# VH-VL binders against q92529r149to334, part 9

Target 1, 186 residues: q92529r149to334
Amino acid sequence: LGPGVTYVVKYLGCIEVLRSMRSLDFSTRTQITREAISRVCEAVPGAKGAFKKRKPPSKMLSSILGKSNLQFAGMSISLTISTASLNLRTPDSKQIIANHHMRSISFASGGDPDTTDYVAYVAKDPVNRRACHILECCDGLAQDVIGSIGQAFELRFKQYLQCPTKIPALHDRMQSLDEPWTEEEG
Below, E stands for the ipSAE of ESMFold2; O stands for the ipSAE of OpenDDE; V2 stands for 0.75 times the mean of E and O plus 0.25 times the DockQ between their complexes.

## First folded at step 7 (VH-VL)

Design G8 (framework fv_reozalimab_arm2)
Fold by ESMFold2-Fast, scan of step 7:
Structure G8 (fold): chain C 186 residues (1-186), chain A 121 residues (1-121), chain B 110 residues (1-110)
Amino acid sequence: as target 1 above (186 residues)
Amino acid sequence: QVQLVQSGAEVKKPGSSVKVSCKASGGTFSYYAISWVRQAPGQGLEWMGGIIPIFGTANYAQKFQGRVTITADKSTSTAYMELSSLRSEDTAVYYCARDLYDSSGEYFDYWGQGTTVTVSS
Amino acid sequence: QSVLTQPPSASGTPGQRVTISCSGSSSNIGSNTVNWYQQLPGTAPKLLIYSNNQRPSGVPDRFSGSKSGTSASLAISGLQSEDEADYYCAAWDDSLSGPVFGGGIKLTVL
């Protein structure tokens, strides 16, 4: 990814995650991100319709999600994905909305049939502590975004171990659309 | 809940090879790197190499390159370290450790109990 | 031969504050975070401090870490007899493409 790949997406907001993703299985992590997408979409005017026939969340699932931060809700942003970080800026690149180092990101998902236009990722930062951030994409872009995040995660692992293998070859092997890639939680 | 359980002690002749196993339980084996660190009697810790099971990629310390091979079997959640051409100075306790990074940095958070390898005639 | 330099031994009495130093270079401590491991006699090492100054669950707050330039320090306040152990600093080394350890320090509680 070199200097990074940039996408124009809409930032919808984030919601606090009260438990480490490490303490949760893959299915629960996926349910947390879907519930986060639903709650943030319901709270943001002009967001697309959430879910049809959504199951009520379990008591455990509801206890994991906290308060929403909608300070930047509905803003179009430039998202740059690199091995160092997910960098969220205004489209003119003058204001940084967030910069999440790759190692601070514990889970990412998106572009699936139930949330086709959405990408969600859980990250730590000084402002939100641990939160699930929701991005709204257009024109099938969500699949490209989540794919690039997965590739950046893989490249970050490679940098840590300094493996000689060419990274683009591993992109196809990852099936990196639904599987969580994380060096923090598993 | 996360545990790394290593194979038992080995006594080997000079020139032979040894293969130590490290079975992970709890957590998701494939998503974390597993590193191997050894400690000779009365000496400090020395990193030998590590592997990321999901990618099958291994990296080795220069000192051990050519003698060490680290592999992983995702189906059994087990990592292996094989050291060849054993010498008396390879007598040590060999540890596996979970090697990860998170929002706070890169470190070894869980360690196996250690496997004593003695190389003697 | 260790890449990071630590004194070979230190001692203290119960209740005393002890500081353990660790010195490196720009390719390791100068560019990366420092971790500390405690090794009680006859046991595997245990993570004591990660990312310069963070404590894992279960590590008392009397253990603290700091980093400045190419050096790091582990401070133990209110020294207890149970703290008698070997302590190792560690950091990733960019030039060696792997983690490196200090030589370890034997801390004796008198």
Scores: ipSAE 0.000, ipTM 0.469, lowest interface PAE 11.9, mean pLDDT 79

Design G9 (framework fv_reozalimab_arm2)
Fold by ESMFold2-Fast, scan of step 7:
Structure G9 (fold): chain C 186 residues (1-186), chain A 122 residues (1-122), chain B 110 residues (1-110)
Amino acid sequence: as target 1 above (186 residues)
Amino acid sequence: QVQLVQSGAEVKKPGSSVKVSCKASGGTFDSYAISWVRQAPGQGLEWMGGIIPIFGTANYAQKFQGRVTITADKSTSTAYMELSSLRSEDTAVYYCAREYYDSSGYEDFDYWGQGTTVTVSS
Amino acid sequence: QSVLTQPPSASGTPGQRVTISCSGSSSNIGSNTVNWYQQLPGTAPKLLIYSNNQRPSGVPDRFSGSKSGTSASLAISGLQSEDEADYYCAAWDDSLSGPVFGGGIKLTVL
């Protein structure tokens, strides 16, 4: 990934996640991202969305997902994926919409058969606290996007293993919290 | 539900190799790492290595470096552990386990396979 | 030998509070979070505690974890007969670049 790889995608919005993803099993995390995609798509004009009826959300899922933030909904953005962050900017690169440090990202999924054009990731930031962010990709791009996010996690994990004592106090404090903090958060 | 299902018991001769499989079901196989942990009769748990299936990147414990190979087949959601140059002390139950980690490193093993007994005898 | 040190056995009676210790070094418990596994006889290990003190879904709140310096503890309050099992602590070890386990403790409920 070097300095990063950039994709042009549509940012659909985000929905608040009220519980730490670490406290949830993988199946529940996957259900949360799928439900988040459905809710955000239904709220955003022009989203491809799920046309088929989904199962009603369980009471558990309803207790985990909070309010949607649609401030930047439907915008085409430049998404840059690096070992440091997911950076969301306007296509002309003049405005930063969001910058999510890799340490703030607790889960990501996308390109699955039932959400083929979508990528969802859960991140903390100063504005949204913990939220599930939804990206709409075109023509198989979702597979490339989620692959690049996974590669960034892998490379950052390797960097940590080479310098395991670089941030031991911060690591221990972050591990005692719900989810990792970004450097811009604290 | 997430489930890890391992291949059946094996009896092997010293000097041979064994390849154990671990099939993941009920989830996205490549979103997490799969590790292999063994337990000799009456003994504790010993980590052998792990793999991030989406990248094919494997990391091995120093004790097993050169004898163990961990691979994954994303299309069948199956991870494999091959141990060569078998010795009697390799007699153990071999577990696969799903490893959760973030960009800060290893966190925990949240789901485990049922185990595969490997007996090395003449 | 195991990298993390646990007593080989412990016992308790129903209703008692039992504490299981785990001792390490600066390269493992001193720098990284601790997780705990329960292994019932004849079964695979099960995650009991992660991130020092967090419980996965389905683990009763009578199980709790703590960490201080290079040591960690698992506490089981209101001990029940079904808690009879082997318990393992684990943590990442910076020097070995991999997870390490305690030797395990056999908990007998009398």
Scores: ipSAE 0.014, ipTM 0.530, lowest interface PAE 8.0, mean pLDDT 80

## First folded at step 8 (VH-VL; framework fv_satralizumab)

Design A15 (at its last look DockQ between E and O 0.04; V2 from the best seeds 0.00; counts 0 for: pae E 9.0 > 2, placed apart)
Fold by ESMFold2, look of step 8:
Structure A15 (fold): chain C 186 residues (1-186), chain A 129 residues (1-129), chain B 107 residues (1-107)
Amino acid sequence: as target 1 above (186 residues)
Amino acid sequence: QVQLQESGPGLVKPSETLSLTCAVSGYSISSGYYWSWVRQPPGEGLEWIGFIYHKGSTNYNPSLQGRVTISRDNSKNTLYLQMNSLRAEDTAVYYCARDSYYTVENPAYGTTSSYFDYWGEGTLVTVSS
Amino acid sequence: DIQMTQSPSSLSASVGDSVTITCQASQDISNYLNWYQQKPGKAPELLIYDASNLETGVPSRFSGSGSGTDFTFTISSLEAEDAATYYCQQYDNLPLTFGQGTKVEIE
């Protein structure tokens, strides 16, 4: 992936995730992402899917998601995806909205079938803590974006496995729970 | 709303080539998802035939012995199924279906979800002399 | 190929009854299993994905559970519109495979 791939997408906001994604089973992670997209879409008038009746959240999902942050809602942004980070900048690239180092990102997904133009990813940063960030993409772009994120995950994992010294067991390398990250400001 | 509609000949002869069409509306087949063909012989269960990914990659059920080709025309938003060397056992209702979009996770923990979220109405193909 | 075996092949029950269908995989498929409902002359419709997750718009009387090789699908209070054939489907490995189906009839 080299210096990264840049997309212009719409940032809809984020919603706090109150538990570590690694403490949740796979189906719960997917439900959290779909619920997060639904909640943010309802909160941003005119967002694609904003008026769709959403599935009532389970008691479990209600306990996992926290408050939304809509500070930059509806803004077109530059998203740069690399093996190092997901970087969100204003359209003129003068301000960093968020910079999430790869070690601080747990997963990414598209929404449920009715909201296919959305990409969500869960990351940790000092401003939003652990939050699910929601991106609205034009027709078809969501799949390119999530594919590029997936490629970045795979390439970063390969870099992680390539160590010139003794390689620890793969299990030990995969169980880091709280990775530090840094915020860039421009 | 996404809709899929199959069409093709109702009767075909053994050893001929079957050609089916799936017209898709409400979503561009080149914009996302995996697009599958599934068949169901009368009174029997479902069999997955194969898929085409929105970027064009294909995968086929090995049980069909390499007789299948799945293709598309993005300008017509249409999927195609070709099956050669037809046999009586190929008599079935043929469906096209959209596979759901999967979750991409960091490799330490994740696999993706996959299920068929939209189906066509199906088209019956009878193979007989 | 991963073989999926459903039990029973058919059943008959009254409105209000609890109905249980099982699905067994020939090898461990974790929770990579879906359940579909098919009414006569219609295409299948997804009810449950990843063993236990209800699809949007599916009534809460439907549920699923299990992991590994043994899976259970339950209708907690059968309604007349639930008369259909139900299929499990695995996606742990290609080719994608379905169970043979369970026909549910209303008495």
Scores: ipSAE 0.011, ipTM 0.443, lowest interface PAE 9.0, mean pLDDT 78
Fold by OpenDDE, look of step 8:
Structure A15 (fold): chain C 186 residues (1-186), chain A 129 residues (1-129), chain B 107 residues (1-107)
Amino acid sequence: as target 1 above (186 residues)
Amino acid sequence: QVQLQESGPGLVKPSETLSLTCAVSGYSISSGYYWSWVRQPPGEGLEWIGFIYHKGSTNYNPSLQGRVTISRDNSKNTLYLQMNSLRAEDTAVYYCARDSYYTVENPAYGTTSSYFDYWGEGTLVTVSS
Amino acid sequence: DIQMTQSPSSLSASVGDSVTITCQASQDISNYLNWYQQKPGKAPELLIYDASNLETGVPSRFSGSGSGTDFTFTISSLEAEDAATYYCQQYDNLPLTFGQGTKVEIE
C-alpha cells in the first residue's frame, strides 16, 4: 500500500458495538456488521438499500448493537487506507471525521447481497467508543475498499510477526511512539 | 532452552532503591517477545510489575506509581528492574518472565496466545530497617 | 484494572477426585485468560492458555473452559503432585492481573 490508498466514499455514520468483536466468531462478527449496515441505511435519508423488507434482527444482534451516531452522515469523504490507519476526511475542508489506527480496528466486512455498495468496519475511538462505521462505496468501489482494508490488515499482520505486540484495552488511547504496537516511523 | 535468572540484593532498607538484574540465556532479548517483571509477597498472590518490549518500549503497572523503571542491555542480554522509594510492602519474590502472548491489531486476521512461558527462579527482596 | 476473583481460596481433596476452580473477571475478557500452577518455592508454570488450550507437556487431566467473565479450571483426577496454588491471569487489558490464587491440598 505504500503511503496508502485513497478513495472517495460516503460516510453514513456509525453504530455502537457493545461487545468485543474478539469474543465473537467470524460468522457472528459478519452478522453484526451487516446488521449495522442495514440499521444505518434505514436511519440515513437517501441511503440505498433501506427499502427492502428485512427479517427481524435476532435478539442477540439487538443486544450487541447500541446507539447510532449519524454525525457527518451522508458526507462525501476522502478515505485513506494504510497499514497505520483508516483516515476519514472531508475533501474540501480537510476536516478529520475520524482517524482510526489499525490497532483499533477489530473487524471489517462488505455488505450482504442487498447492500453490496457498503463497507463496514469496527473500531475503537474516544468519541464513539467501540463502533461500527459504515461507508457507502458506489459503482463497485466497495470491493476495492474492502480489498484494500484486507490488504492493509494482512500487511500489518506481517509486520506484527516481525514485531509482535499486545493489544491492551487502552491501546487506542495510547499514542506514544514508544508503544510496541505502534508502527516504526520509517 | 530459554533460561532466566534473577539476581539482586536480598536486603534493602526503606526509602532506598532496588536494583535487580535478570540474565537471559538461550534467546536474545532484542530478537522478540515481551519481557516482564512479576512479584509475589510472601504468602500472597502475583502482581505484574511491567514489561519491556524487545524493541525497548515499556509499560508499567499503575499501582507502582511511577517508582519502577525496566531497562535492558542487549549486549549483555540482561534485563533490569529499578524500583525507588522502597517500602516494607515491597518485600517479595521478584520474577522475570518471558511473555509469549502475541496479538495482532486486527483480530479478524488472527491472534496468538499471550502467556508467560518462561520464568526465572525468582529472587527474594526483603525491605527492612 | 480488571479484577480477577477465584473461588474457592482453598480446597482439600483426595487423590482421584475431580477438582474445579472458578475465576470471574470484573469485565468481559473474551478468552484472554491463562492458568498457572505454582508449587511452594517455585515460579509459576503455565498450564492453560487462552482459556482452554493445554500447554505443551501438561497432563491431559488439566483443562480449562469459559469465556467472557466466567472461567473454570478442572483437574479431572487429582494426583498427589498436583498440590499447589493455582492462579488465573487475564491479558485482555493492561495492567495484567492475576486472581488471588486457589490453594489445592491433597488429603
Scores: ipSAE 0.039, ipTM 0.581, lowest interface PAE 2.5, mean pLDDT 87
ESMFold2 (binder alone), look of step 8: mean pLDDT 91; pTM 0.931

## First folded at step 10 (VH-VL)

Design K2 (framework fv_ozuriftamab; at its last look DockQ between E and O 0.26; V2 from the best seeds 0.00; counts 0 for: pae E 3.0 > 2, unsure alone 74.9 < 75)
Fold by ESMFold2, look of step 10:
Structure K2 (fold): chain C 186 residues (1-186), chain A 129 residues (1-129), chain B 106 residues (1-106)
Amino acid sequence: as target 1 above (186 residues)
Amino acid sequence: EVQLVQSGAEVKKPGESLRISCKGSGYTFTKYYMHWVRQAPGQGLEWMGGINPKSGGTGYNQKFKGRVTISADKSISTAYLQWSSLKASDTAMYYCARTYEYTVENPAYGITSSYFDYWGQGTLVTVSS
Amino acid sequence: AIQLTQSPSSLSASVGDRVTITCSATSSVSYMHWYLQKPGQSPQLLIYDASNLASGVPDRFSGSGSGTDFTLKISRVEAEDVGVYYCQQRSSWPYTFGQGTKVEIK
């Protein structure tokens, strides 16, 4: 999956995430993305999301989400998903809007019955710090996008596990945890 | 309508190889992780490992790593659990079970939190001389 | 690994009784699920994320708890509720189950 897969989607914006994702449970992580989608959709001109009908006024969710950044809101973009990164470019491919390296992305969520046309992912970058980025992916595309992101996560992690330098050689405790190099199956 | 149908019971000798299967139907196979859970006779449940059928990526409980191979053939919506050399201690019921894939987490962060919503009927594997 | 201990290990109840099953973890758990394995059947999901009923599960079942201590309750036991109840965590690798609680009807 070197060159990756590319989708044309609409970028709706991002919202700052004020807590580490590792400090939150799965349900809270999922609800953060749903709340982030709701807030960004309400702020984007002409957006009409079903999320307006949800009233989440949770103190916990409100304390986790910060300020929105709508700089590129509503723009069609080329999203390229690879084992290296999620790359967001203008349609003419002349301008990179964002490039989120795989190590800087914690999770993605979307395409479920409540967020059918949306994908959200949480990533760090120098401009937005930790933020939840919202994509509009119509016509069932959201499920393909989330699947491709998941595939990229897993392929990158598999590559990491096969790295010879992960085999401990310099510490007594690491020797007790040492295992023969993992063999790849097909 | 979601169904996970496993291959039939097996009686084997120590040292023999074996592959058992789990066929999913009534849903999009590649959108759900597939897992294997072991239940030794009279004992509780023990997670063995899982696979993302779309990517082929696997994760194992360290107890079983190197003992079994988990694989999938998405063209026929089927996941597999395979031993190259069975032991008598492998005698158990083996279940496949799926998890929801609408949230994907980068494995470098080390935690998954989904639940097993559908289970196969089980495959009894008996290993005896 | 996080070890899960259920209490009691077994119980007998009469139809209509209230039943309480506890699950204690060796460290804090963010994601606790409950399954029922009826005699001769595979496990089925009852409760996810400590307190949410799975689809089609009767409202006589309820779950609660956080941190290290979790509880499953049956408000009025029915004959069909026999089987082994398991708690499960997926908050930390490897994923683990409790040892099970066998529920019988007198």
Scores: ipSAE 0.189, ipTM 0.491, lowest interface PAE 3.0, mean pLDDT 79
Fold by OpenDDE, look of step 10:
Structure K2 (fold): chain C 186 residues (1-186), chain A 129 residues (1-129), chain B 106 residues (1-106)
Amino acid sequence: as target 1 above (186 residues)
Amino acid sequence: EVQLVQSGAEVKKPGESLRISCKGSGYTFTKYYMHWVRQAPGQGLEWMGGINPKSGGTGYNQKFKGRVTISADKSISTAYLQWSSLKASDTAMYYCARTYEYTVENPAYGITSSYFDYWGQGTLVTVSS
Amino acid sequence: AIQLTQSPSSLSASVGDRVTITCSATSSVSYMHWYLQKPGQSPQLLIYDASNLASGVPDRFSGSGSGTDFTLKISRVEAEDVGVYYCQQRSSWPYTFGQGTKVEIK
């Protein structure tokens, strides 16, 4: 990715995730992100989503998703994806909305068939704790964004593998350590 | 309604070139990746490669890399699979299939996922002397 | 590449029988998908993300599993369920399919 790839997308805000994504099965992870997209889109005026009457959220999902932070909701932003981080900036590049290190990002997904223009990712930061961030990516851009994130993950993983002392644990071996976010000044 | 319509059956000789097509309709062509899947006679499904119609970005199964070229013309919502030189072993049914890449796991694993939600009717390619 | 092995390779069932097909991966898979290819037809999506029923698919079909082991079940097989079933993954590049399970009706 070199210096990274930049997309212009709309930020819709985030919603707190009260459980570690690592502690959840894959199906549940996907459900959480899709539910997050639905909730945030419903809360943000002008969000393009033909929300078909969704089945009431399961009690489980309701217990996992917390309060929404709609700061900067509806704002066009520059999203820069690199092996180091996801950077969200205002168009004038004067304000950083979020700078999420790749190591702090646990999960990313697109929307469901009704929300194909949305991308969601779960990250830890000091402001939002663990939260699912929602991006509106129009005109098929969502696929590019997801692709870029995936590529960044793959590259980061390869870098990780080059360090002989760090054997990547198989997904099933990852103990859900709800480790608090520590800002490692790299 | 989403439809993928492929070009008709082909009968070719070894060494000949071929391009088959897949036209998408009923959806925004550039919002979804298009893939090609091969099925040799009496065999299972084998992913060959895919394309992002919007960017033109392609990915290939290493087995087919250099043997085939995947392209797309977004202006007519059509994807292509082409050979410069066919072999008898290229005899197979070829399917185009749409995907939505929607999930990636954390950097520790680098895992992504997508599924094929719509398929073309298939193009039979027969290569014989 | 992640290899997927299905079991059994073929089976014959009576209408109304319960059918179980398994898919084992050489490494952990985040999401498994299932397809049915009916005779003379293109493959069609049955289950996505291990356990989600695709649109238009009867509820007699179900999927489960995680890690390296996944299962497709048909609670009451019908004549229209004849064909070859495939599991598929995209957790690791490239896309891979199982070898297929042929289901026939007695």
Scores: ipSAE 0.032, ipTM 0.690, lowest interface PAE 2.4, mean pLDDT 87
ESMFold2 (binder alone), look of step 10: mean pLDDT 89; pTM 0.911

Design K3 (framework fv_satralizumab; at its last look DockQ between E and O 0.23; V2 from the best seeds 0.00; counts 0 for: pae E 7.4 > 2, placed apart)
Fold by OpenDDE, look of step 10:
Structure K3 (fold): chain C 186 residues (1-186), chain A 129 residues (1-129), chain B 107 residues (1-107)
Amino acid sequence: as target 1 above (186 residues)
Amino acid sequence: QVQLQESGPGLVKPSETLSLTCAVSGYSIKSGYYWSWVRQPPGEGLEWIGFIYRSGSTNYNPSLQGRVTISRDNSKNTLYLQMNSLRAEDTAVYYCARDSYYTVENPAYGTTSSYFDYWGEGTLVTVSS
Amino acid sequence: DIQMTQSPSSLSASVGDSVTITCQASQDISNYLNWYQQKPGKAPELLIYDASRLETGVPSRFSGSGSGTDFTFTISSLEAEDAATYYCQQYSNLPLTFGQGTKVEIE
């Protein structure tokens, strides 16, 4: 990815995730992100994909998803994806909406078949704690965005694996946000 | 139901290149998971060869010393294994398998579960002159 | 590479017996261990994942325990159909590695 890839997308806000994604199975993680997309789309005026006839969320999902933060909702943003971080900026690049280090991002997914233009990712930050951030990516861009995020995940992981002394499984330990992923710059 | 089916030449000469295919059905390989190749010499244990992620990213067992290439064709929902410079010790049953490495999660953040939940029936490859 | 050592390499037991297999990792692998059953001429089948979680559809007579470096696989009451080779596999680090296998024969 080099310096990273930049996309123009719409930020819809985020919703707090009250449980560690690592403690959940893949199916549940996917459901959480999809539910997050749905809830945020319903809350943001003009968002496409607010399906009126949704099955009531499971009690489980309701217990995992917290309050929404709709600050900057509906704003067109510049999203820069790199092995280091996901950076969200205003179009004029004067304001940072969020800068999520790759180590703080646990999960990313696209929407369901009805919400194909959406990408959601779960990140930790001081403002939102653990939250699922929702991006509207129009015209098939969602696949490129999620692909780029995935690639960034993989590249970062490969870098990690090149350090034989590091047990990949150690990252399963709840590293506090403050523990620097010490890239041993060899 | 997810199904995997390996196919190959059965017999390969020493120093030649092995080419195997794995046809996957019941699940799109571009949708998720890691897809691995595993081999088993007759009467011996299992050796992990490598995997390919849905993105096309690959990882190989260092024991294979760069002789292996795993690839995929999303349009055909098919996996490929290429192994160069075959030796007699490469004689084995070759399996393709789905690895339930939670794929949408950042591996740097955490690895939850990685297990081979679906296997092909395997294809025997004999290296002989 | 992480070496996985199984014990014993083979055993013989009667139907109804309790069978225990051990797997030792050369490094701490937490609970990142799976157990497979392989019958002759067949592909391995997943029985236990994450050291102690039973795969869907697997009989409850199969169980796993352990963490760190020492793991145990148990068949509480052996059935004739359980004649197979069993493998442990770690996924803590790449490359993925398997134990050498334990052949279980029914007397």
Scores: ipSAE 0.101, ipTM 0.627, lowest interface PAE 1.8, mean pLDDT 87
Fold by ESMFold2, look of step 10:
Structure K3 (fold): chain C 186 residues (1-186), chain A 129 residues (1-129), chain B 107 residues (1-107)
Amino acid sequence: as target 1 above (186 residues)
Amino acid sequence: QVQLQESGPGLVKPSETLSLTCAVSGYSIKSGYYWSWVRQPPGEGLEWIGFIYRSGSTNYNPSLQGRVTISRDNSKNTLYLQMNSLRAEDTAVYYCARDSYYTVENPAYGTTSSYFDYWGEGTLVTVSS
Amino acid sequence: DIQMTQSPSSLSASVGDSVTITCQASQDISNYLNWYQQKPGKAPELLIYDASRLETGVPSRFSGSGSGTDFTFTISSLEAEDAATYYCQQYSNLPLTFGQGTKVEIE
């Protein structure tokens, strides 16, 4: 990955995630990203390929997702993916829209048949709440973006373990890793 | 649609080197996923040989230590398997396969799903005198 | 290495029967287990991932369950096209390992 990889993508917005990703099973995490994409696409004018009728959301999914935030919706942005963070900047590179440290990002999904042009990731801003951020990635770019995020996760983990040149498993279970957010108590 | 197709010699001699290719279409191998080789001796079960990740990083089954090299040519969208010092026990159908990895989790939270979603047709390699 | 042991090694059953195959891991693999079907002369095909999740397009007569070390795969109403060999496969640790297979034949 080196000094980072930069993509130009469209930022569609974000939607609050009211529970920790660790408290949810894998299928629920995936359904959350699909529902988040659907809600944000319905709210953003001119979103590419976004309007479809869908099954009514479950009461469970509705309880996990909160308010959307469309402040920068529809803007082309520069997304830089590195082992340190996901960094989102305006087209002139003068304003940081978001900078999410790797420890604050729990989950990313996209580039599958159901979300071909979209990537969604869940992150907690050090100042703000946990949210699912939605990116529109045209022309097959979604697979490149999700792959780069996965590589950044893996490389950061290797750096954290101070591993020498050995190559670990495709993925690992971790018995003692700390939660990267300050967990909100009810 | 993603398609994988193996090719190589059907018959090789003991102590020689096996060279197989896997032509990939419908996805650029440099763009994502893990790309594995798996073999199956006739009438027996499956054995994972190793993989190459889109970054170029590789990992091999320790049972094959020092005999296997997995590589690729991104411009030809092709994967390669080289296995040295062949033995009769290396007779098998050899498959290339893609690991479906469209959802990623930060290792601090746990692991993600991993499975082989696309396989080649396989190519039989017989190691015989 | 994590050893995967399937039982039985083979079975014969009639169309409409319920068929159960078990897979035991030599150590705890949580739910990091897949099931594949392989028909004669064909490459394996994924049926079940993460122990219990059906792959897209897989008929609902196939199911999986289990966690830790003990896993079960079930065909609730066997069809003629289900004659095949079935493999479990773990992805908890490298090297990736498969069970030895269970051959299912139609009587």
Scores: ipSAE 0.014, ipTM 0.487, lowest interface PAE 7.4, mean pLDDT 79
ESMFold2 (binder alone), look of step 10: mean pLDDT 90; pTM 0.921

